# Designs tried in a protein design chat: VH-VL binders against Nucleoside-triphosphatase THEP1. Part 28

Target 1, 177 residues: Nucleoside-triphosphatase THEP1, of Natranaerobius thermophilus (b2a6v4)
Amino acid sequence: MTESNILLTGKPGIGKTTVIKRTVELLSCSSTGFYTREIKRGDPRVGFEIISLQTGERLPLAHTDFTTAEDRVGKYGVKAENLLGFLKEINEAMTSNKPQCLVIDEIGKMEFFTPGFHETVDKAFQSSYPLLATIMKKSHKFCDYLKNRGDTDVIEVTENNRDDLPEKLAKRIEEQL
Below, E stands for the ipSAE of ESMFold2; O stands for the ipSAE of OpenDDE; V2 stands for 0.75 times the mean of E and O plus 0.25 times the DockQ between their complexes.

## First folded at step 16 (VH-VL; framework fv_cixutumumab)

Design v7 (from u6 with heavy chain E104D G105S; at its last look DockQ between E and O 0.93; V2 from the best seeds 0.79)
Fold by OpenDDE, look of step 16:
Structure v7 (fold): chain C 177 residues (1-177), chain A 121 residues (1-121), chain B 108 residues (1-108)
Amino acid sequence: as target 1 above (177 residues)
Amino acid sequence: EVQLVQSGAEVKKPGSSVKVSCKASGYTFTNYAISWVRQAPGQGLEWMGGIIPIFGTANYAQKFQGRVTITADKSTSTAYMELSSLRSEDTAVYYCARLKYTWDSWYFDYWGKGTTVTVSS
Amino acid sequence: SSELTQDPAVSVALGQTVRITCQGDSLRNYYATWYQQKPGQAPILVIYGKNNRPSGIPDRFSGSSSGNTASLTITGAQAEDEADYYCNSRDSSGNHVVFGGGTKLTVL
């Protein structure tokens, strides 16, 4: 029995999102979900935006300029509400009964502030759809639980494997469709 | 100030339905989930279900599935809980509560004052 | 659906330390949230996450977790701490919210 859920972990900047994006491009089916991109103002990173794989919609999730935000991760204020629409898309997709790959980049602290994120993640893991997600490397109770699931393959992205991973992952996902 | 204002006490006959409202104010209604929790006399807290307003669909405890309907009206920032086929065992105080999500937990940080529903012949 | 279990009642002498424990399989995956409830009142949040206290909650309240258990500890119990305490978490599926049966704390 092959794992239906694939979790990519690794140090920041290692290229996890790139692996996700390249993998998605190789799939014959549609991909539902989002990926995260850094927002830079010149050189420094000032925030993160989320991008829909379906629509291309971009919204900021966290930013240093969100100074009045109640939810914070380090120097970033979090606009959790901006992720709600993306989660809704994932939830709707899970009930659509069409072949697809679910993508969540990232399962991390910033995303956990959004109502329904945990539930959405749990449902995605429990679903019959292949799941490709990135997950924070640091210890976290919920994340550790996900990493230790028997139906989940955790892959550490490194400089040595990141270039070859997309084709390998795409093949695995295709076999699950 | 965050407030959850619930509708008044209800007295119902067995087999009837009750719909309790919870009007939220003092915060952005769509940014938080609303749950319903009841407590029978002398008993513990029992989660019935919850809704994320923007999703429009509720999640229910298995015990109440098919008998409870939770809705949210974004235009009025009001959540509703309708319980049908009422039984005497449904006599309880029904609370609405705001469920906040954080990076490591969930918690009900604000509660309504509760709505007493009495089911009797 | 998994459940959370608590001792129905515990006692503590004034000024002493008491620990209320919640047990459930879901607690392996999720933190517990703790609520205090006094007669005729809605529950009040006292501890959430790893060990977070809302503003207004005395620092004598603390939370901890181990394996499939979570604990609320009151270090130096006061008379006003006499109440029912409920643990809360997600069930094993993560799709539902569950409460423990509650623990009645008596301060002697």
Scores: ipSAE 0.803, ipTM 0.915, lowest interface PAE 0.6, mean pLDDT 95
Fold by ESMFold2, look of step 16:
Structure v7 (fold): chain C 177 residues (1-177), chain A 121 residues (1-121), chain B 108 residues (1-108)
Amino acid sequence: as target 1 above (177 residues)
Amino acid sequence: EVQLVQSGAEVKKPGSSVKVSCKASGYTFTNYAISWVRQAPGQGLEWMGGIIPIFGTANYAQKFQGRVTITADKSTSTAYMELSSLRSEDTAVYYCARLKYTWDSWYFDYWGKGTTVTVSS
Amino acid sequence: SSELTQDPAVSVALGQTVRITCQGDSLRNYYATWYQQKPGQAPILVIYGKNNRPSGIPDRFSGSSSGNTASLTITGAQAEDEADYYCNSRDSSGNHVVFGGGTKLTVL
């Protein structure tokens, strides 16, 4: 039970993505995967964008402008196909045999619409690669399973711990490699 | 309209191979997983494996690992399943099916009509 | 285990309620889906996710789960409900799709 899987949770806007990015900056090993950013039109959030850690490629995952999308979460249409290339990067990394940290921000409703996402997450959690991810709070049979795995550490990000987490997490991740 | 059109029935000898095709239309081929499911006479449904075309690699049921090759040709929107070292027990109807994901589930939302493969000596 | 187990046959009197069960350890972690298959036809989806019913499936069909067991319930069974029913989920690894062995429903 190495706790190779780290799941971050916490209230919206608390800084989960910042913790991920700061942790990745401190790693000497490669990081493979993606993180999310909100898309704003002025003040209001109108969508979410996914960004590759390897290439910096950016694609919208969900947006209020996707009015014809069949897959939806609340007011956002989901363009699930845009995540496919990022999942391909993660799957290829897991077969590469190079030291690396896998990053998935976020394991959430929007991402689950993407073919292969569930399977990619499951493989990543079962692998020996360090995994740093965020996960939705909503009750979901698979997400509950992930949170309860014996090799998984679920950490709530708070204002009290968020500044200290990146260094602690980076040390843990590098010790696993 | 979404359609999965499979190749025609095959009669094969033991020890040979068969390759069944599944041509997709009416949707963006690379955006959905395609699975192969077979059903021997009088028996249940059996998942053989599947592929997400943009990934280019397949996932196989353990029972078929080493005997089945599943591929996708993005230029023709066609998935293929090749089963080698055929035995009489491989006599079955072979379906291709499209796998759809939701936020909490998955299901096969469109099925081909099936391809009958008969293995007899 | 990754295997999904179903009773091979179940009977129900016309108009009565029947429950078709599917058991497997993986059902603690993954939802089951349910397919109906009539002779000579490809399967059709009847229940997916927690308890979602596709358009065109009568409201007498419902799904439930508890622990390692998923159930398909048909209330007020009709003659046209006579078919084979398959549960479908993931194996224990999460990487493979699995079907139960199927349950033949006979409406008496």
Scores: ipSAE 0.673, ipTM 0.845, lowest interface PAE 1.2, mean pLDDT 91
ESMFold2 (binder alone), look of step 16: mean pLDDT 91; pTM 0.937

Design v8 (from u6 with heavy chain G50I; at its last look DockQ between E and O 0.87; V2 from the best seeds 0.81)
Fold by ESMFold2, look of step 16:
Structure v8 (fold): chain C 177 residues (1-177), chain A 121 residues (1-121), chain B 108 residues (1-108)
Amino acid sequence: as target 1 above (177 residues)
Amino acid sequence: EVQLVQSGAEVKKPGSSVKVSCKASGYTFTNYAISWVRQAPGQGLEWMGIIIPIFGTANYAQKFQGRVTITADKSTSTAYMELSSLRSEDTAVYYCARLKYTWEGWYFDYWGKGTTVTVSS
Amino acid sequence: SSELTQDPAVSVALGQTVRITCQGDSLRNYYATWYQQKPGQAPILVIYGKNNRPSGIPDRFSGSSSGNTASLTITGAQAEDEADYYCNSRDSSGNHVVFGGGTKLTVL
């Protein structure tokens, strides 16, 4: 396919991460990368954690308790260093020749604080591996470039399509491998 | 509190090598990238390469491929740049600089004071 | 020649507005960063990203970009603005850093 890179967009809370997780669970091939989950204290969301698809390792990326963090997005302090090991896994996978899908959830404000994230994303988009990623809606020169690449399909996740996307995406990804 | 302390000035002969050190303090060394940038007398800034210490792999400008080696020692929080087969055109001030990433771009937020390397016979 | 092109010199009368430009194909995809450098000193960050000005940089400095061109504008130039200015960005791969050749600003 001319569009080996799949970018999911949509309103906050529409279910982009759920689509990612459901798609990965349906794949028969290996998946390398990470996704994010909310951290809740009771009902309110207080942060986000990142989970490796390859190892299951989880670390907090952002949290309201990170009050001394230099890097911030709104009320959340960002521990950008916690993403470094996950980026190392993605970079190593791209040199391995194993059939796999690369997963980046999310190409967003918090992740951009991590050294090497921008470069890892560039390499992933330029690679021949299928890439499944979520991307922030906010205008940003690099993100706009990614969305406009000729090899990239941008799909807005909505209430109408989110339940059927995982099966469609998994089939598409496996056909590329 | 962030400091990048570079090794002292060097005078070298053509064909030899130089190794410049950059000692980082005041921050967690493995959490930031370090680049090397040089500037010949009266000339512009020239990027040489970058290392993210936790990745262990450096990336080099094409011009310097095969002549430059950039390394990091996590235990001493020190980055190094070694340039081999020196020529008179390599006479320059060599800077290390810390690269700060943000969601709206990136920049070198702290610079060493520079190390003057003079290549002469 | 560098992959980012700047005019080597530009002049501005005291109190007037000047624009320093930087052009290259990669600027369509990546933000430019601007540094000021005075003789014998390391460069100082002036503008990064879309138009972000770090603390301590006067509000007469601003940045903009369109297509393959980025610009640094100084409104109401002052004597202390006399310096070399470098644009900085990524190459087309996003993995390498590139600097423009620099622009010497003279305040008349």
Scores: ipSAE 0.748, ipTM 0.880, lowest interface PAE 0.8, mean pLDDT 91
Fold by OpenDDE, look of step 16:
Structure v8 (fold): chain C 177 residues (1-177), chain A 121 residues (1-121), chain B 108 residues (1-108)
Amino acid sequence: as target 1 above (177 residues)
Amino acid sequence: EVQLVQSGAEVKKPGSSVKVSCKASGYTFTNYAISWVRQAPGQGLEWMGIIIPIFGTANYAQKFQGRVTITADKSTSTAYMELSSLRSEDTAVYYCARLKYTWEGWYFDYWGKGTTVTVSS
Amino acid sequence: SSELTQDPAVSVALGQTVRITCQGDSLRNYYATWYQQKPGQAPILVIYGKNNRPSGIPDRFSGSSSGNTASLTITGAQAEDEADYYCNSRDSSGNHVVFGGGTKLTVL
């Protein structure tokens, strides 16, 4: 198998991000990209923040309090500009010629509002670097395209496999470096 | 109100260069990409390139690679398109346009009025 | 890179329905955007995504897609709809923007 791109899908809350984080921790190389974490105010989810794997920088991407935001996904206002810096880091990394794993969590609706996101995702998939990403489960033209790429392995994260996936994924990624 | 104000018409000799400006206002300049599109007389729209200001680098159509330079000045909210080694075929109206990204695609929602560049000996 | 192809010209009788189709391999992966252009004017966005109309665009304009095609449909063409229409999308790489050749719509 020569798939250099790994896409994780699954129901919300199944632990896709956890799988990514644990996988990254097992890698011998650096990881470039971001993961997404829910923002909770007490019990309810009120937004999402993105965290850089390189720097640890945390910025809100979407929030119910972003009431004046031009871009919206459901009840969340989206600050697409907050993802720009993260995308820039990914793009720069792709030209650095150092062994690394690219990480994009998530390829979803909120992220698509950011200028250059489509391009960055396409470049990442086309790059020689291993890519580990999560992707929205619902049908979407661009996402479906990515899932159906011949160089992409789509893995459904479930309660049955989520604990074993990090080691398996890390091994696969290491073999691609 | 969103506005893209372009520089005035240019008349150039073959072999020379032209630099067209596009000053953006009415929105956060760094939150959108700026693209350049030209249209020769009686012809269709031709995409030249795009820049995301915060990235500082542009993507170009293959046809213009090496001959076009697109830049953005964040301090003045102005995008530039410089085309070198001009030839008569470069005679066209050059548009700057704001590209909006969405989860359901992208679109040019605002356009400049265009800059006429005439290349003649 | 990939191309988008359109019929160079179509005609429609006043009040009738016309469909302008754009075809290209990249349309399998990306949505199309449609623009209207009248002589001496910059293009105007009319349809984007699955079937989204910007504010100010009449509801007689609609968009659809299937396979490697995208279509702009005008249901009940008006005289003012006479214009050039361009489809737009990404090329196969996703890194470049491409336009169709344009379709000149004549309202009879």
Scores: ipSAE 0.835, ipTM 0.923, lowest interface PAE 0.6, mean pLDDT 95
ESMFold2 (binder alone), look of step 16: mean pLDDT 92; pTM 0.936

## First folded at step 18 (VH-VL; framework fv_cixutumumab)

Design w1 (from u6 with light chain N95D; at its last look DockQ between E and O 0.92; V2 from the best seeds 0.84)
Fold by OpenDDE, look of step 18:
Order: sequence, then structure tokens, then C-alpha cells
Structure w1 (fold): chain C 177 residues (1-177), chain A 121 residues (1-121), chain B 108 residues (1-108)
Amino acid sequence: as target 1 above (177 residues)
Amino acid sequence: EVQLVQSGAEVKKPGSSVKVSCKASGYTFTNYAISWVRQAPGQGLEWMGGIIPIFGTANYAQKFQGRVTITADKSTSTAYMELSSLRSEDTAVYYCARLKYTWEGWYFDYWGKGTTVTVSS
Amino acid sequence: SSELTQDPAVSVALGQTVRITCQGDSLRNYYATWYQQKPGQAPILVIYGKNNRPSGIPDRFSGSSSGNTASLTITGAQAEDEADYYCNSRDSSGDHVVFGGGTKLTVL
């Protein structure tokens, strides 16, 4: 059985999100999901925003200014509620019977505070739809489980492969449609 | 203060249906999931299903699939659990509980006081 | 779906250490949560994640995991610790919440 799920890992800033975005652009089908972009105030990173691939909607997920947030990851307050709408979109897409690629960038600590996140991820991995996702590199029980799935290909993004990956990934995904 | 206030005790005949309510307060209703857990006399905890209000659809334990309906009314911050085709084995205390998600798992941090449902002929 | 199994009953002498273990295939993939329940009361969260205690839970309660098992340890059991303890997690699909059968802890 060929891997139907593709997980990208790598060092922070290596360009995982860029690989995903370029891959999505090469696909003939629609992509459902979100990608994450850093929020900078000058030089330092001050937060993260999530962007819908379907609508282009942008919402902050974590920020240093979210000082009253109940959930925190390091210096960032997390607004987990902002991810709910995006998860809903993914869940609805999985029941639409439309050819599409599911995209989750990122499977990380901040996202796990959102109700239904791990369920949505599990469903995506178990679905018949191609899945392209990024995942945190650090050890985590659930993340390790995902990485070790027999139907999942884990690819380390590096300076040597990041430029060629989009075309390769797009081809693989297209073959699954 | 977070509170989950459940409806009162129910006495039902076999074959009938029961609908238990759980009114939530003290937090943003749409930001948390609500689950229903029951416990028969002298027995353990049994998860029935749960709902994320913003999603609108619930997940159910396989055992109750097709017989239980869980809904959430965002306007009143109330979750409901309806169990049909009641049988004596459904006699139990039914709890609603708030499910908190974290990067280190999840947990039920707040529970209702429970609703006793007695099914007898 | 997968299940979680617990010993139905364990005992511990006052001041001694006891470990309650939960076993299930899903525990390889998901963290366990532990609840304490006393007669006539709703369950109370005592441990979640790797080893997290909520506010109000004594530090004598701790959690651990290994392979397909999770354990709740009470170091220095007190009389008030006599209760039923339930482990909780997801099944193998991840879509369903599951509880262990519960362990009745008697403090001698």
C-alpha cells in the first residue's frame, strides 16, 4: 500500500509552508485546509496567523499580545477558537465527495487547544482524500503516532530538496485523485 | 464560575424516549465540547457521545449509534441528550461534562450533578 | 473499537504507595486522563497528559505511561483517597472517548 498521507517536517523556517503553498498551486483539484504564517513586528516573531486555502480568511492563532488568553505556548497566548471555523471547513469537505487535497499546516502544540483538532486530524489521515500536512518535529505522543502510521510518508524538508518537493508532491497527490 | 446545570430526574417506560438538558454558564459555550457520560447503578462510567457546538454534529459511541441524539443550542448555551427506545438497562445517572482540549491531551474539567433516569415497566 | 482495562479492585495501607494501571492499545497513541469518584458524586479530574495535576489535587497523585499502559500513582495514600478511579482516553479511531472499567481503591 502506497502512502496516502504526506507529512512534512523540518527545522523552523526551512520553508515547509512554502512547499505546501507551491504544491497546492500545482494541483488540478481544490485544496481544503489552512496554512500558518508568522506574524512579525519588525524583526521578532510575535505570533502566528492561520489562512484558509478556500477563502483566504486570515485569523490570528497565537500572539504575544494575547495576554489574557487561557491557553499559552511559551510567550504566546493562544486563541484556539479562531481555528474552529477552519476545522469545520475541513470536516465538511471530507463529507463532500469532491476530489480534493486536505491541507493542515501545522499539526503543532498551538492547534491542539482547539476542540476537535485531533479528531479532525485523525479523520483526515483515515480519509480517502490525499493529505498534505506539516508536523512539529519534537516528540509528542499523538504526533509520533501520526508519523509512524503505515500509510504516512514523513519527509524532512531541507535546503537540498525544498525546491524540488512541490512538483514531486503534486504528482503524488494527483495520482491519488 | 463555570456551571453545568442539568434537568431533573426522569421516570420512563420501556420503549419511550428521554431528553436531558445541560445548561452551561460561566464560559464561552462555543469554545468547548460537551460530552454525555452515564453510569448505571454500581457500574462504571460510559461515554455516550459528544458535541462541539460550532460544528453542529455530534459523535456517538458505537453502542448508542442510532438511538441517541446529542444537540446544542448556542442561543441558550444548552446541550441536549435524547435517548430513544429506552430499556431497563438504560437506568443510570447521566452526566454532562465539559471537555477541555490541550496539547497534552484532554480532560473533563467540569461536570453536571447528573440526571437520574429510571426505566421501569 | 479499543477498550481500556483496569483491575477492578486494589488496596493500599495508609501512608503507602499504590499504582493503578490502565491498559489499552489506544494508549500508544493518546494520553490518558484519570478521574476519582466517590459515592454519590460526579467524577473529579486528578491527572491528565504526561503528568499534569489540576489545581486542588494533592501532589501525592502522579501519572506515568509506558507503551500501551498508563498508571496513576498515589505516593503516601490517605484515608480520603479511598474511591473509584477511572482512566480515560480515545479509542483506536480517535473519534470516541472511552473509559476504563474503574478500580476501587481501598485504604487499609
Scores: ipSAE 0.832, ipTM 0.925, lowest interface PAE 0.6, mean pLDDT 95
Fold by ESMFold2, look of step 18:
Structure w1 (fold): chain C 177 residues (1-177), chain A 121 residues (1-121), chain B 108 residues (1-108)
Amino acid sequence: as target 1 above (177 residues)
Amino acid sequence: EVQLVQSGAEVKKPGSSVKVSCKASGYTFTNYAISWVRQAPGQGLEWMGGIIPIFGTANYAQKFQGRVTITADKSTSTAYMELSSLRSEDTAVYYCARLKYTWEGWYFDYWGKGTTVTVSS
Amino acid sequence: SSELTQDPAVSVALGQTVRITCQGDSLRNYYATWYQQKPGQAPILVIYGKNNRPSGIPDRFSGSSSGNTASLTITGAQAEDEADYYCNSRDSSGDHVVFGGGTKLTVL
């Protein structure tokens, strides 16, 4: 009956990652997973990095400097291997049976290049753990399936709701634990 | 450049076990999934299971759960598949194959040449 | 878990169009991938994802899907297209890879 999976959508720059981080700061339980941040060189965005919620470890996931990478999204080369350790953390958490919120920011083009990402996401959505994730807006058969799951609430982050969401989501997640 | 070199043909008796190796080269072994796929004479392709070596755990098709063990040796860049309690119906070509992930889908991009296992009394 | 079903055989006249279908409930959630296999050889990839064709695969090969069905279409079939064709996807759990039973294409 409970929508334990929360998917945030919204236009680039609207604050989805900020909503994630502020929600996690309000939780009393641990959070396992990662979020993404832009890498900038002056004004232009030149890449993306992933940051572990548990350890603070940071690794670049995609960058314009990765010019010889086979895996690419637009101008960015993708170092898919850099996400593998983060996926291992999530998979281990799901077998630990400890109260926690799983966090995946973002279910997007770059992450899909990583072996095991699709399977980790699928398992996380099927688990009983609260899940807070962001997801790309682009139509994709697996992503559309996730958005249409009966146990999943898709929330578009807007200027009007982004400041209110962290408190509401944290309360909702705590009630599941 | 990418190569998957499999061990040679095997002839086995019913009730025994077989262990097939798949040595990978030309890429970073720990960063890709390896699957085992078999094909009996005149039959279709059948996925047996797979492993992502850096995770260290394998998953198995339900049909083979309890009879198959898939492992990876990171130091030699070699994946293994061991099938126990062999029956004549296990006579097949056994392939290892590398699974490539993309945001547009996933597919086996490199296949070994196959290892013929014959189970006869 | 969900299985993928293919007709075991299909025939097409040289130069004509043929569709090879694959059905399974999990295809509502996951893309299908298509492989061509000739006797004594390992399979080769022909279509993945929505309709992605790797380099070296002729543009007469295309893929589509709707509901629980995926299709491989060969427009203007040639004699060299005579082969077995396998669809490949995930089971209902998403964790396991599954193959269809294969379709033998005969080019008349």
Scores: ipSAE 0.794, ipTM 0.898, lowest interface PAE 0.7, mean pLDDT 91
ESMFold2 (binder alone), look of step 18: mean pLDDT 92; pTM 0.940

Design w2 (from u6 with light chain R28E; at its last fold request DockQ between E and O 0.96; V2 from the best seeds 0.89)
Fold by ESMFold2, fold request of step 20:
Structure w2 (fold): chain C 177 residues (1-177), chain A 121 residues (1-121), chain B 108 residues (1-108)
Amino acid sequence: as target 1 above (177 residues)
Amino acid sequence: EVQLVQSGAEVKKPGSSVKVSCKASGYTFTNYAISWVRQAPGQGLEWMGGIIPIFGTANYAQKFQGRVTITADKSTSTAYMELSSLRSEDTAVYYCARLKYTWEGWYFDYWGKGTTVTVSS
Amino acid sequence: SSELTQDPAVSVALGQTVRITCQGDSLENYYATWYQQKPGQAPILVIYGKNNRPSGIPDRFSGSSSGNTASLTITGAQAEDEADYYCNSRDSSGNHVVFGGGTKLTVL
């Protein structure tokens, strides 16, 4: 009956994570999941960290300093193990029967290295919980499937809509609850 | 060097159970999924289930739901598979295998040598 | 519906090209992985993702996919390529691993 899955796309730096955070701030329900932030050393970006919405715990996911990491995306080594605890939180939330919005920022290259990530994403999309996520633009068989699901609304974030989206999305999510 | 060392061959009677171990070394045990895959004589590969040790919860193939229990002991870096109510068609080689995730796909990158389980009277 | 289907056997003349196929609805949504298995041995990884070949696998092996079909191609087959080949992916839920039934490749 409803499009319970909302996927945000857009150019790097357009404000997708800001839309996520602003939307969550407007919700009356709990939010479970994580978002990402750049790590900068002065001006250049040197990595990415993940932050839990429930606990505020933050861990680096990828960094140029991770030179011995087996998993890599471009110049960044990936510490896939650092996302495991966040995935456990999401999986536990899906069995809690508590009204909440699931948040995954981002469904992207770095996150796919973590064991259980794509299974967690599959379960979240198949669940009845509202899901607010960002997704990489790059063509990828699983990501293309997610974008094409009939219960999924893909919204491109632009300079023209990013300031209006949080209120609209929060209203939609609350109507599902 | 990544190694998966499995317990030795077993001969079992119908109706009993078997528990096969898989000792992992050369990597951080809790950071990878381990699956159990069996192969009956002259037959194909069959996934039975798997576990991500830090999650503590196993996933099972539908065919084995209710008969198989997969566990992980983080302190010894050992995964276990227990199959109950054995019957002759459970005669097979049982492999443990480590599941590697990448953004370009996923695959079993290391396999144990297999454990032969024979079910007969 | 969650099954992966492979032809049970394929033959190729030494030095010729052969294609082993795997069909299943879930292959539209999940990448296929290919394993080679020789008698008495554990499987070894040959191809994963779109067309990723791990180190140590001869460059005569390649992979491709279209729609619900994945293919493993061996260009210039050698006697040592005689083996069973399994495709591997996910079921329709994405939670379970599935294998095709395997294809026995005979060279000559």
Scores: ipSAE 0.830, ipTM 0.904, lowest interface PAE 0.6, mean pLDDT 92
Fold by OpenDDE, fold request of step 20:
Structure w2 (fold): chain C 177 residues (1-177), chain A 121 residues (1-121), chain B 108 residues (1-108)
Amino acid sequence: as target 1 above (177 residues)
Amino acid sequence: EVQLVQSGAEVKKPGSSVKVSCKASGYTFTNYAISWVRQAPGQGLEWMGGIIPIFGTANYAQKFQGRVTITADKSTSTAYMELSSLRSEDTAVYYCARLKYTWEGWYFDYWGKGTTVTVSS
Amino acid sequence: SSELTQDPAVSVALGQTVRITCQGDSLENYYATWYQQKPGQAPILVIYGKNNRPSGIPDRFSGSSSGNTASLTITGAQAEDEADYYCNSRDSSGNHVVFGGGTKLTVL
């Protein structure tokens, strides 16, 4: 049988989020969660914003301008509180008993600063709902654990497969509904 | 400065309930989780449960499931822990603690001074 | 539910090195946190993550992990280090916080 949890990995900019978005668009059910988009000022990346699939709300998660932020990842200050509402949406959805796909883009360093993030991720993996998520490629104790779960399929997104993945993933997810 | 101010000592009869409060200040209450940890005399630390105020629902240790209720009042920046059906073994110091999340795990960085709850007939 | 185990008591001579180890299946998946507690006081954070010390904690305190274990090491124990030490992490589900049984450290 097919794994219920799908994790996408890949190098930065390879198009993981694009694969997520296109997959979600192909699904007949609703999708609950968020995806992350880079914030650019001209050419350089200056931050990241998160977008709710449920509400469409856009909030900055990390930015070079967040100079007073308590939490930092590299050159970015992290505004972890901005992810709280989105996590609440996911948690509420998991108790709704309606067919849906859970989406978490990304399981990464910046998101872990948000209270309840790792719990939300764990619950999502343990839930009966299909989960589509991106995950950091670098080694991390918790992330490595998730990647090595027996109920999880880890897919490396590349230039060769990224265009075909959405339809394949959508089909797999639909079969789980 | 971050402070967690807990309510005063309680003396309760077996079978009764106790509700301990933890008022947070010095930080944005909704941005952090709060947990309750108790310690019986001469015993170790025991996690009871925790709440993320914005979520409105708490997680509980299995041992206390159904007997403990943890809530958070955002308007007063106060967390509460109510323990019902008290028994003598519930005699302990009850701590509230702020739980900080990081990409390298989590930690309790600030603790209340503790609330002594004594259960005796 | 998963549990964390640690030796109830250890001793170290003044100026020597001591390692307190915490063991549990969940430690393969989650980081451990260490707390120091002295009589009549609330616990104090000493180590978290891979090896992070909060401000105010002496650099003689360090953390490490391997497999299903996490360890707190005091290199050059001082008299004031005599205390109870607790490891902390999540259970196997990740949804619950768990503490070890605590280790009483005596400095000789």
Scores: ipSAE 0.914, ipTM 0.953, lowest interface PAE 0.5, mean pLDDT 96
ESMFold2, look of step 18: ipSAE 0.816; ipTM 0.900
ESMFold2 (binder alone), look of step 18: mean pLDDT 92; pTM 0.935
OpenDDE, look of step 18: ipSAE 0.885; ipTM 0.940
ESMFold2, fold request of step 20: ipSAE 0.823, 0.810; ipTM 0.903, 0.900
ESMFold2 (binder alone), fold request of step 20: mean pLDDT 92, 92, 92; pTM 0.939, 0.941, 0.938
OpenDDE, fold request of step 20: ipSAE 0.907, 0.913; ipTM 0.949, 0.952

